# Ledger of designs, part 21: VHH binders against p49116

Target 1, 238 residues: p49116
Amino acid sequence: EGPLLSDTHVTFKLTMPSPMPEYLNVHYICESASRLLFLSMHWARSIPAFQALGQDCNTSLVRACWNELFTLGLAQCAQVMSLSTILAAIVNHLQNSIQEDKLSGDRIKQVMEHIWKLQEFCNSMAKLDIDGYEYAYLKAIVLFSPDHPGLTSTSQIEKFQEKAQMELQDYVQKTYSEDTYRLARILVRLPALRLMSSNITEELFFTGLIGNVSIDSIIPYILKMETAEYNGQITGAS

## First folded at step 1 (VHH)

Design eD11 (framework vhh_enristomig)
Fold by ESMFold2-Fast, scan of step 1:
Structure eD11 (fold): chain B 238 residues (1-238), chain A 119 residues (1-119)
Amino acid sequence: as target 1 above (238 residues)
Amino acid sequence: EVQLLESGGGEVQPGGSLRLSCAASGFTFSDYWISWYRQAPGKQREWVSTISTGGDTNYAESVKGRFTISRDNAKNTLYLQMSSLRAEDTAVYYCAAQYRKLFGSEDYWGQGTLVTVKP
């Protein structure tokens, strides 16, 4: 059939809450992260192949891969978000928590290792100078992962993932024709996404969610939002 | 409505044992790091013990080997088993639930239960 992704799926523009506060706080970090998460889910929801899988499969796929999509979004939007500043604020908070014995040493170590992995991932993507088309196809490869437990329609999901891989290859081969190994360098970055804990991502970025609501619990709600309601969330309008 | 309610305090002789309980309601108990703090008359609150969402425990040096913290997520209840009690353990004991997120902007506190160690 037609291509998996159109030019509209390449556009990925994050609008940050304005202005950035003098001192970073949980609400600013959470609002920024929520906007990125909403943008990522709306991006996935707009793909015709994704829609064709049906509501139950869509929910299961996004629940399984939201952390990978979110992390790719963090890398793509790192400059817009001032991600390095956010991570520095988190590290400072962790160092203060060590002094006050508010968190276990093992937990702090796990979180610091996660921040290190995230920084390394974002740095590697920046060094490769990943473009908007490449990000769109990497997100599609992650989204259409047939290997998560409990999925139905796994053969169709696998076909969509293979289509994403083929279209990425075609794009890279034509656009970066002189760099024979670029595709390989890009694809070997993806396994690192699965080693990063969704629980730690949630703690770092979504602490300000009302009632300690989990990302897992809000995914079905976000996927069912009407376009007007979604647009309100990503622009900060109610 | 968020509530933490401590119980099990009382009078005990030196060397004795008590078990404190903290019943939680109005939030998802399993998502919180839960701690015991104590405050003796005229002193500041002192951290005693913490249990993580995963069951990892930490203790203040003064109680290590004598106190055991545990949680029952099915019953939304936190426990503190206290043994080999000393006069200096006399205090009001408070249950505190910390947001499981690293930037804990919300701490929930109970009203406390009195433990008195008298010869």
Scores: ipSAE 0.015, ipTM 0.229, lowest interface PAE 7.7, mean pLDDT 85

Design eD12 (framework vhh_enristomig)
Fold by ESMFold2-Fast, scan of step 1:
Structure eD12 (fold): chain B 238 residues (1-238), chain A 118 residues (1-118)
Amino acid sequence: as target 1 above (238 residues)
Amino acid sequence: EVQLLESGGGEVQPGGSLRLSCAASGFTFSDYWISWYRQAPGKQREWVSTISTGGDTNYAESVKGRFTISRDNAKNTLYLQMSSLRAEDTAVYYCATRLPGYKSFDIWGQGTLVTVKP
């Protein structure tokens, strides 16, 4: 009978690789992105409602929505990650690749369009000044999406999504009572997450990290990871 | 034209202080991590310090507690405040920026000479 999320689910603290390298490099970007991905999946697995759906459903949900969770995490952690610097460096590399005829123009166009969508999303969230409670509930709404193909237990997933929506409404109404339309402005941002390609996200942030395996292939492993192993991944301590 | 131009070098006595500046032009300075490097006579170029777009800093062990890197995005300028200077700090100091994984695309300044007289 309790709330879907507790105060512990509002805390979302990304620990960046340390020490900071002498120059921004692909390894640092991939390690930073991996830490955010692990943090996002650990966040999801800590929700009692998520655990109650069972391992197979949990894996299917996260496989369907990891890019949406990751993108929300990028927006929330944009300052900590120096995301603007990472994206500027990628854009500069792509522009130089066109001039050197190293990549096709069509491929560069796809990647640039993805970066513009990502920047627009992050800018929208920053302009709205989304707080930690709002991010937690937006992630829950995305996680408990009953409309992905091939899902089981869709009625339970839908119930948890509705609970997330209701708790977000209650929070926004009480905290931002002066802004009658804030909730609507926040919720209309969510459809944009589904327009961003997970394949291009993998190319930008995870290239060379996993070898030749996809994020989809490692999701079951991450979800089964024990707390000590997870802490080793996000701190680099083990 | 993309350029980095260092200034502020000179001769100083051991224990003295100097402030180096690096003026950036032709690119969006605020979008880059910028670093200081130095090259002492007869030695390889070594990294000194880096500052991120968010103001986070890192330093080579040899300069920690003595040097402070800072940036002014409104002026497109990078600074290196050097204190407690030693003879071993004698070098040409360069500011530089790098692309991820692409060392050949580095942007380098022309350098400014710092001489600490023993």
Scores: ipSAE 0.006, ipTM 0.463, lowest interface PAE 9.4, mean pLDDT 84

Design eD2 (framework vhh_enristomig)
Fold by ESMFold2-Fast, scan of step 1:
Structure eD2 (fold): chain B 238 residues (1-238), chain A 119 residues (1-119)
Amino acid sequence: as target 1 above (238 residues)
Amino acid sequence: EVQLLESGGGEVQPGGSLRLSCAASGFTFSDYWISWYRQAPGKQREWVSTISTGGDTNYAESVKGRFTISRDNAKNTLYLQMSSLRAEDTAVYYCATKPSLYRFGQDYWGQGTLVTVKP
């Protein structure tokens, strides 16, 4: 049969709100993050193999992996987002909160550790110089994870994940033929994504813009959005 | 010490309008993003609208274009202007603050105010 992903699935272009604020701006952070989340979910919806699993399975998969997809998207779009600048502003805010004793020290510590893990992940991806094809297949491997609790059709999901892994291997071996261990270096980065707290990601990047609705509760709605509505969200046209 | 008190609910005919208020005390209102939620009989609590400290607003699709959220920081009061009311808008309406890494304090909830749209 044909490949799991086509060239259209390699294109992943984030349009940022402009201008970027010079100071910490929660609305700007949340709008930027929402655009990335909508882009990531629209990307998943465009995969024929994903569509073939059916609506209930699609919802369950995205609910289980949205944080991993989002984090891969942050790494891929780090330069476009000026992510390092955003994270530095957040860290400064948290440090001031410690000095003013306005937030729990334990909560601030957990958030600071999460930001450090995120920075380390993005830096490792940058050092490996992960290209657009590699990101597309890493996202597919994460999306088609058969090991989440409560999933049905796990055999079919596993076959799609294996297909993604094989196509990534073929791509890397062809494109980076002299780097024998590149694939292994890339794949060992993936387990770190499951150490990223979805609750902390939600608080950092999605506070306020989607109201007080959780990401889990809006996923079914986002997956059913019309293409024009998705494009409006990811470009900020409204 | 912290309190959110909703008012303005009542009975209204389909197509009618109501203005809800939420009076806040015991915390620095102007530093919080604050939201309206509703709970219809026998249904789960549903988010309706949020307003930021800077006045940016967001709405649930079901109320977009019909409801307007606003705030008056000098009066520590949140408002929800509801127009073109429908039977499905019948619910107890709550105001609440969401805990945030960018805002200090805890999640506070009001006691609610009942809105009944009579067919």
Scores: ipSAE 0.017, ipTM 0.303, lowest interface PAE 6.4, mean pLDDT 83

Design eD3 (framework vhh_enristomig)
Fold by ESMFold2-Fast, scan of step 1:
Structure eD3 (fold): chain B 238 residues (1-238), chain A 119 residues (1-119)
Amino acid sequence: as target 1 above (238 residues)
Amino acid sequence: EVQLLESGGGEVQPGGSLRLSCAASGFTFSDYWISWYRQAPGKQREWVSTISTGGDTNYAESVKGRFTISRDNAKNTLYLQMSSLRAEDTAVYYCAAGKRYLFSTPDYWGQGTLVTVKP
């Protein structure tokens, strides 16, 4: 049928809480991350192909890939979020925690490794100057991953992933026609997303304010939200 | 048995000052990061301030420059000195203790103490 994504799926605008605090603030980080998560889930839910898979498959897919979608969102919105400033503040906090014996040294090393991988990923995407169309298709490729355990509609999911890959190739070839290897450089970045721990992402961006509510537990509720409620979460409207 | 007991809440005039205390027992106070949270009626609980085991402090933007957190490890007591109080500061204030600050929920919570800033 028609294309997998329309121009409406390319638009991805994060509205940040204002102003950014001078010092590391758990509230600001959690609110910013929550807005990005809600924006990412609303984006996925708006895709006709995604809705065609049905609610059970939609929930399973997003539970499996929310960390990859969130990380791509962090890279895409890194400038709007001042992500490098947030990560630098977190690193300073973790280094102080080593001195105070607040966290185990082993746990701190795991978290530092995760932050390093996140910084490298975001820097590589920035260096490649990934545009809005490319981000939309990369998000679609990770969303329609047929290889997560427990999925039942794998042939249809694979078909949508292949469609995303083909449409990305067509876009890159037409828009960046002089860069023959651009698509390959972009796609080899994706495997790194699967090596990043969703538990550490949750701890860094969501646990400090959200309490004991896991992202996994709220995904079904977020996916069932009315459009107006999504818009409220995305813009911070009360 | 772990216990956190807040005190010092009450009614104050706008622009006034108040000092909250949190007395801890049943655990090694000096090993924990201790925080203040608050909850106004009908609103989500929000983080206010944290003090690390080493004495480093962090504050929510809404209270920075007006509130000061401190700890006395010899007395197993946490303090929150509040100045330039506003109607928006009206809330139940909770003391919370955890081994981590930014990346986990507190392990222990107090019962709370009410602060009311009169118009």
Scores: ipSAE 0.005, ipTM 0.126, lowest interface PAE 10.2, mean pLDDT 82

Design eD4 (framework vhh_enristomig)
Fold by ESMFold2-Fast, scan of step 1:
Structure eD4 (fold): chain B 238 residues (1-238), chain A 120 residues (1-120)
Amino acid sequence: as target 1 above (238 residues)
Amino acid sequence: EVQLLESGGGEVQPGGSLRLSCAASGFTFSDYWISWYRQAPGKQREWVSTISTGGDTNYAESVKGRFTISRDNAKNTLYLQMSSLRAEDTAVYYCAKSLKEYLRRFGDYWGQGTLVTVKP
């Protein structure tokens, strides 16, 4: 069969809210994060292999891995987002919250540790100089994970994951032929994604969500969006 | 045609109260999350408050305990009851609609705004 990913799946363009405010606020952070989340889900739904698994399987896969996809997206788009500036603003807000007794010290510690892990992950990816092709295949490996509880069609999912791994290997060996251990260094970074709490990611980046709405609950709606509706969400246009 | 018309702004003394209204037309008001935003001179727009389709409310820290957002679906109108007003509350106040069921910022349509001035 043809390749799992086409050149169109390598393109990952995040459009940031403009202009960036002088003082970062929950609104700007949530808007930026939401655009990345929508872009990540639209990327996944555009893959023919993903569509072939069917709507129920697609929903289950994205619900299981959205945090891993989002974190890879943060690393890939770190410069476009000025992620270091966003994380610094979140840290400042958390430090002020300790002084005002708005959050428990234990929760603050957990959130600060999560930020440290996120920074380390993004720094490791930057140090490895991960390119757009490598990011696309890493996202595909994460998306087509057959080992999440409750999944159906696990055999087909595993085949797509293996295809992603093979195509990544072929790309790395051809493009970085002088670096025999590059693929191993890249792949060993992936387990860290599963150690990052999706609940803490929601607290850090999606604090502007209202009531009992969770990322988990909105995933089916995002995956069903028409292209025009999706574009309206990510551009911030009227 | 979607239309949002803010009103109720004016000049008020510190510690005073004002009630802002936003009259909506051209869409099914009850289906949307509606928010208040404000923009002070020389600053970017900041979020103030949001009310969900189910009546759940959320507020910016700077206004929590002083402002109350509410909606009247029968009248297609959003309200912001402002009390204990401070000089830093001086801004043009805007209402905006968002897609129902999730994130407030997506699909926003903005009104023209109403000016609130807090002067000693």
Scores: ipSAE 0.000, ipTM 0.154, lowest interface PAE 12.5, mean pLDDT 81
Fold by OpenDDE, second read of step 2:
Structure eD4 (fold): chain B 238 residues (1-238), chain A 120 residues (1-120)
Amino acid sequence: as target 1 above (238 residues)
Amino acid sequence: EVQLLESGGGEVQPGGSLRLSCAASGFTFSDYWISWYRQAPGKQREWVSTISTGGDTNYAESVKGRFTISRDNAKNTLYLQMSSLRAEDTAVYYCAKSLKEYLRRFGDYWGQGTLVTVKP
């Protein structure tokens, strides 16, 4: 069998909503996040190995790891998104909520800590100067995680994950031959992703979904959407 | 059960006009963004237009100035007024319900479509 990923899987270009408002409102944040989420899902769909697992297994995998994929996407697209500005805006919105006594002190602390974790993770990735190939492989490793409960075809998923890891290793060895421990430095960042609460991420970036609709519930629909449909909507939304 | 039913398709000459309708049921129509899509033979489905709950409208560049999307919440109906039709407008037209306002570009339900054929 051929490689898990090809050069086509390295490209990860996020298009931001235009124009950027003077004040980053909830709508802009949610729209930006939605675009990133879709891009991440579309990326996963583009992987032949992912397609080979079937629709049900694909859905289950994405449901299990969407927060991790999204977070990696935030790190990768941090500059294009002006992530620091977005996070600052979110904090400001939270402060307003505090004044309105809508959140408990404990909840505020949890949310603020989550934002801190996100920022630190993204900063750490930036410091490592992770390139597009490395991001692609890291996303694949996260995507093909066999240790989530309720998954089918776990043996096959594990094989794909191993393949992703091996390809990453080969790439790093070839590209960064003078940095013997680069692979280890990169991989050791992955555990931080699992410290992130998907619920808090959803609350921060997808406020419009709070209530009866969840990211988990919409993932199957996102995965069924054609790329042409999405692209058309992006261009028409100006 | 959510249902979307498109109607109004048919044959029309270039430069002609046609009005499509989409009857919605099984959900609170007024609370959702609704969109039109189309799929030409041998091509991928493409976005045509979207209307918000507040009546804001967006159009694909290919139909801008020629097509008008509107909605009647009292009738749970979406409309697409098409004018100055071209051969390239030939397609099956679909209406789609959006998931939520912030995810208005994501549809979760689709109709079966109505065929529009523009030919001399």
Scores: ipSAE 0.026, ipTM 0.341, lowest interface PAE 5.5, mean pLDDT 87

Design eD5 (framework vhh_enristomig)
Fold by ESMFold2-Fast, scan of step 1:
Structure eD5 (fold): chain B 238 residues (1-238), chain A 118 residues (1-118)
Amino acid sequence: as target 1 above (238 residues)
Amino acid sequence: EVQLLESGGGEVQPGGSLRLSCAASGFTFSDYWISWYRQAPGKQREWVSTISTGGDTNYAESVKGRFTISRDNAKNTLYLQMSSLRAEDTAVYYCARYPKGLFSTDYWGQGTLVTVKP
């Protein structure tokens, strides 16, 4: 067939709520994260290979990997989001809470460790100067992961993942021909995504939006939205 | 509508015991860390104890070894078992909900008075 991704799938533009507040604001964080989540879901749904797997299979894939896609999106959009400023404010809040309440709770430690891992991941991607094409194919590699429990059509998913890997390799070898080891440096960053807790991501970014409902429980409804509904969520115009 | 309602306070002699209860409604109790705080007349509010969703507990140094926090998720109820009570434990005791996310509004009960007198 043709390539797994078209030039349309390389474009990934986040429209932020404006202006950014001077201090941490739950509404701003939740709205920004929601826009990124909807943009990521819309991106996945627009891939012909993803649609070809069928509704049940493609929903299961996104429910399994949404946190990996979201984290790659955070890294890709870190400058647009001023993500470092948001994370620094959260860290300051947590440190003050520990100091004042003298609580050394395991949950607060887990949240702090998650933030540090996220900062390290985003910094690594920035240092590597990952471009839009590379981000698109890294997202495709994590999306078409055949190794999540309970998946059907794993043979076809694996073929799409291998196609993504091959097309990324061809791109990197042509575009960065003088950097023999670039592909290896990029790929060794991916295992870190699976160590990040989706529950902690929900707590940090989505508390104000979803209340007591998990992201994976609403994903089937997001994926069934019409294009106009997606556009409304992405731009905040709905 | 979130509500926390404390009960079980009263008068006890030094060395005595009391068990406080906090009845929770309007939210999924099992999803939240819940704490006990106290405020003595003319003093600042002081943290006493916290219990996590997984049952892990933490205590202020002043009450460690004397107080035990516990929860019953089936009954949506938080407990504080107090033993070896001292005059310094005299306070209004409040239960409080930790936010599910970092920036949710904390909710407090109305409090229950504990008086330790000889």
Scores: ipSAE 0.014, ipTM 0.198, lowest interface PAE 7.9, mean pLDDT 82

Design eD6 (framework vhh_enristomig)
Fold by ESMFold2-Fast, scan of step 1:
Structure eD6 (fold): chain B 238 residues (1-238), chain A 118 residues (1-118)
Amino acid sequence: as target 1 above (238 residues)
Amino acid sequence: EVQLLESGGGEVQPGGSLRLSCAASGFTFSDYWISWYRQAPGKQREWVSTISTGGDTNYAESVKGRFTISRDNAKNTLYLQMSSLRAEDTAVYYCAKHRFGYLKSDVWGQGTLVTVKP
């Protein structure tokens, strides 16, 4: 009956590793990305509607959409992360790899295309000046996607997605009352998130993780993480 | 007190073998992913191998087929079986506790020196 999201779900504050190194390196990028991933999953697990779906459904939903949530988080936190600088460093490294023939041309092309799509997405969100409420509801629409294969409770998930869409519409109409087509411009950005490969995202941002760590394999553990353990991960206090 | 203690290092000729051990105390060993790292003089620490709670293993490209990581949860001990050793394997080898990637690698042992001399 109540609203899907509360004011607490609008707050999304990334704490960056400190100090920033003189030169960007794989470990700094990976730690920054890991903090954003943990923050995104903790955000999802704090939603009462999400909790109500049960542990198995929660795990399945986040496994299906973590890349979309992470990408929205990158766009939202782009300034805090200095994302443009990180992406420029990655592009420079890949261009050097082409010249030295260390990677196949086809693989480099796939990765460069992914970076281009990511930059285009983040730039479009910045141009639209998406606010914190809009980001919260876009994340909710992505999270409560009933169309992923293998999901149970799809009717309930669809109901929560519709509620997220309705509450976003209400917010945009009240806050941006003179911009009749703002909601349409925002929603049209979402399909691009599903065109971006989670495997390539993992390669770009999580390559500093230890060998056999995959995002898919750690999701169930992050969702069950105790608050103190979670705080250690997002702050690096460990 | 959470602690990791490495042992088994020493001098060996190229093509030789060594078995490293890491004794864990102060935490539930079976609940954590544990890794081996190494550091050659003047170099940054390099990841060598990881073993998951379920026994899944992964290796750095440079050691694949030559090194085998294993764990004995009953003894709270991690092992690294090293074969076909090369001069470039010369390093101090460290054991590190992880659960979610390197963000949990706050517990490191003192290291054990492996020297491969012709």
Scores: ipSAE 0.011, ipTM 0.228, lowest interface PAE 9.6, mean pLDDT 83

Design eD7 (framework vhh_enristomig)
Fold by ESMFold2-Fast, scan of step 1:
Structure eD7 (fold): chain B 238 residues (1-238), chain A 118 residues (1-118)
Amino acid sequence: as target 1 above (238 residues)
Amino acid sequence: EVQLLESGGGEVQPGGSLRLSCAASGFTFSDYWISWYRQAPGKQREWVSTISTGGDTNYAESVKGRFTISRDNAKNTLYLQMSSLRAEDTAVYYCATSRYKLGPFDYWGQGTLVTVKP
């Protein structure tokens, strides 16, 4: 009966582990990405509608959409992360590859395409000047996707997604009343998120985070983390 | 822990030659691609050259035909032989390697200064 998201769900502040080092390193990238992932999971956990779905459904939902949620977070936090600098360093590394046989032409092509899609997405969102309310509702639309394989309670998930869409429409029409096509321009950006490989995202941003475990395997543990433990992970001193 | 220590920098006349070395420790040197980068005063750090595990080499267009990268796996050492040096080659030269296949470098050395006198 109340709104799907409260004002607290609009606040999305990434706390960086340290100032960006003069020399980019894997640890800094992994720590920054991990903090963003933890912030994204905490954001999802704090939504009453999400909690109402139950733990099994919650876990399945986040496992299915974490890459989309993370990519939206990358776009939203691009400036605080210096994401363009990180991506430029990765592109430079790939362009400096001297032996196509060691990293097959197909693999180089897949990774470069992924990075270009990510850059295009982030540039598109920046060009549209997406605000905090719009990001919150886009994340909610992505989170409450009823069409992932293996989901239960799909009718309830669909209702929450429709509620997110309605509240985004109401916000945009009220706040950007003179921009008739703004909502359409925002929504047509979302399908691109499904074309991005979660495996490539994991390789680029999360190498070395947790031994030999995948993001898929750690999601249940992050979602069950106590609030105090969680805050210690994302706001603790470097 | 991965360590990279550059040496061999100094002052040289235009048209001169220098050989840079990078001593590596803390990882199996023979299993990694390793690169030279440089940073001139007031400029961003730029790629110079890379050598693969198999010994294949690549060079930035500005140094092709003048610089030669090589490695000695028995000594865990990377080299950059620089010839026909120009004033625009003046920079701090850095050695770099990566701990994962597709990511950026996870360690950079302290660098070695190369000054080509005008």
Scores: ipSAE 0.000, ipTM 0.178, lowest interface PAE 12.9, mean pLDDT 81

Design eD8 (framework vhh_enristomig)
Fold by ESMFold2-Fast, scan of step 1:
Structure eD8 (fold): chain B 238 residues (1-238), chain A 118 residues (1-118)
Amino acid sequence: as target 1 above (238 residues)
Amino acid sequence: EVQLLESGGGEVQPGGSLRLSCAASGFTFSDYWISWYRQAPGKQREWVSTISTGGDTNYAESVKGRFTISRDNAKNTLYLQMSSLRAEDTAVYYCAAKGFLRTYSQHWGQGTLVTVKP
């Protein structure tokens, strides 16, 4: 009945681990990325429409789109994360690994292409000056994607996606009334999210975690996490 | 806990063969690029071979054509088939679980000694 998203869904505040290490390392990058992942999952489960789909369906949706949600979160939180510095450190590590292990050129090319795609996406969002409301609706559009294989309740998911698109259009038209083509410029950025490999995202940001746990395997647990336990993860458990 | 346990080392004559194994536990083995390293007495540890998650392999120039790396994801086990062994192959051989970007988050085994007697 009501709007798909409320003002509470616009709030998306990442708390970074402290203190910042003298040199960036896998543990700091992984903890920062884990906090963003937890924040993104908590955001999704706070949406009444998401809960209305039922546990099995909503878990399948997040397992299918977590990489898109995470990437939107990286773009939104790029400044607070100093994402450009993190990516530069990863590129430096990559170049040193090439020298040490003589890794195959094809794998190096795949990882570098992913980093370039990520940088281009974040730069495009920054140039468009995407605001908090726009990010919230873009996340909702990718969350309520009816086209992932194996989904049930596809018609209801499509209805929620259409509602997200409609509410984004209304918001942009009212807030940026002088910019007739803003919505089109924003929406053409979304297909790029589907071109980014979740396996490479895991390797780039969850290197310290992935050895023991895959992101796919932890998603059901994060979605069932109590609010207090979730807040503990976001703030460093105390 | 993450654990890597090497086995299969021993004494062999020049030109002989050995098969090393590395049993992994405490992590999702299939998600890691796994490598063999070796360290001879008084020398620095050197890279020998790597196998990717997709089965692609790479070798140090000194072992190309003589060593074959392989993995069995169902058994969480890495192998190194060594042939045409030389005196300079004498070293403690270490298994290391390193992804492309996981090299600084290394998991090392305890090592297995290979001695090529002249």
Scores: ipSAE 0.014, ipTM 0.247, lowest interface PAE 7.4, mean pLDDT 83

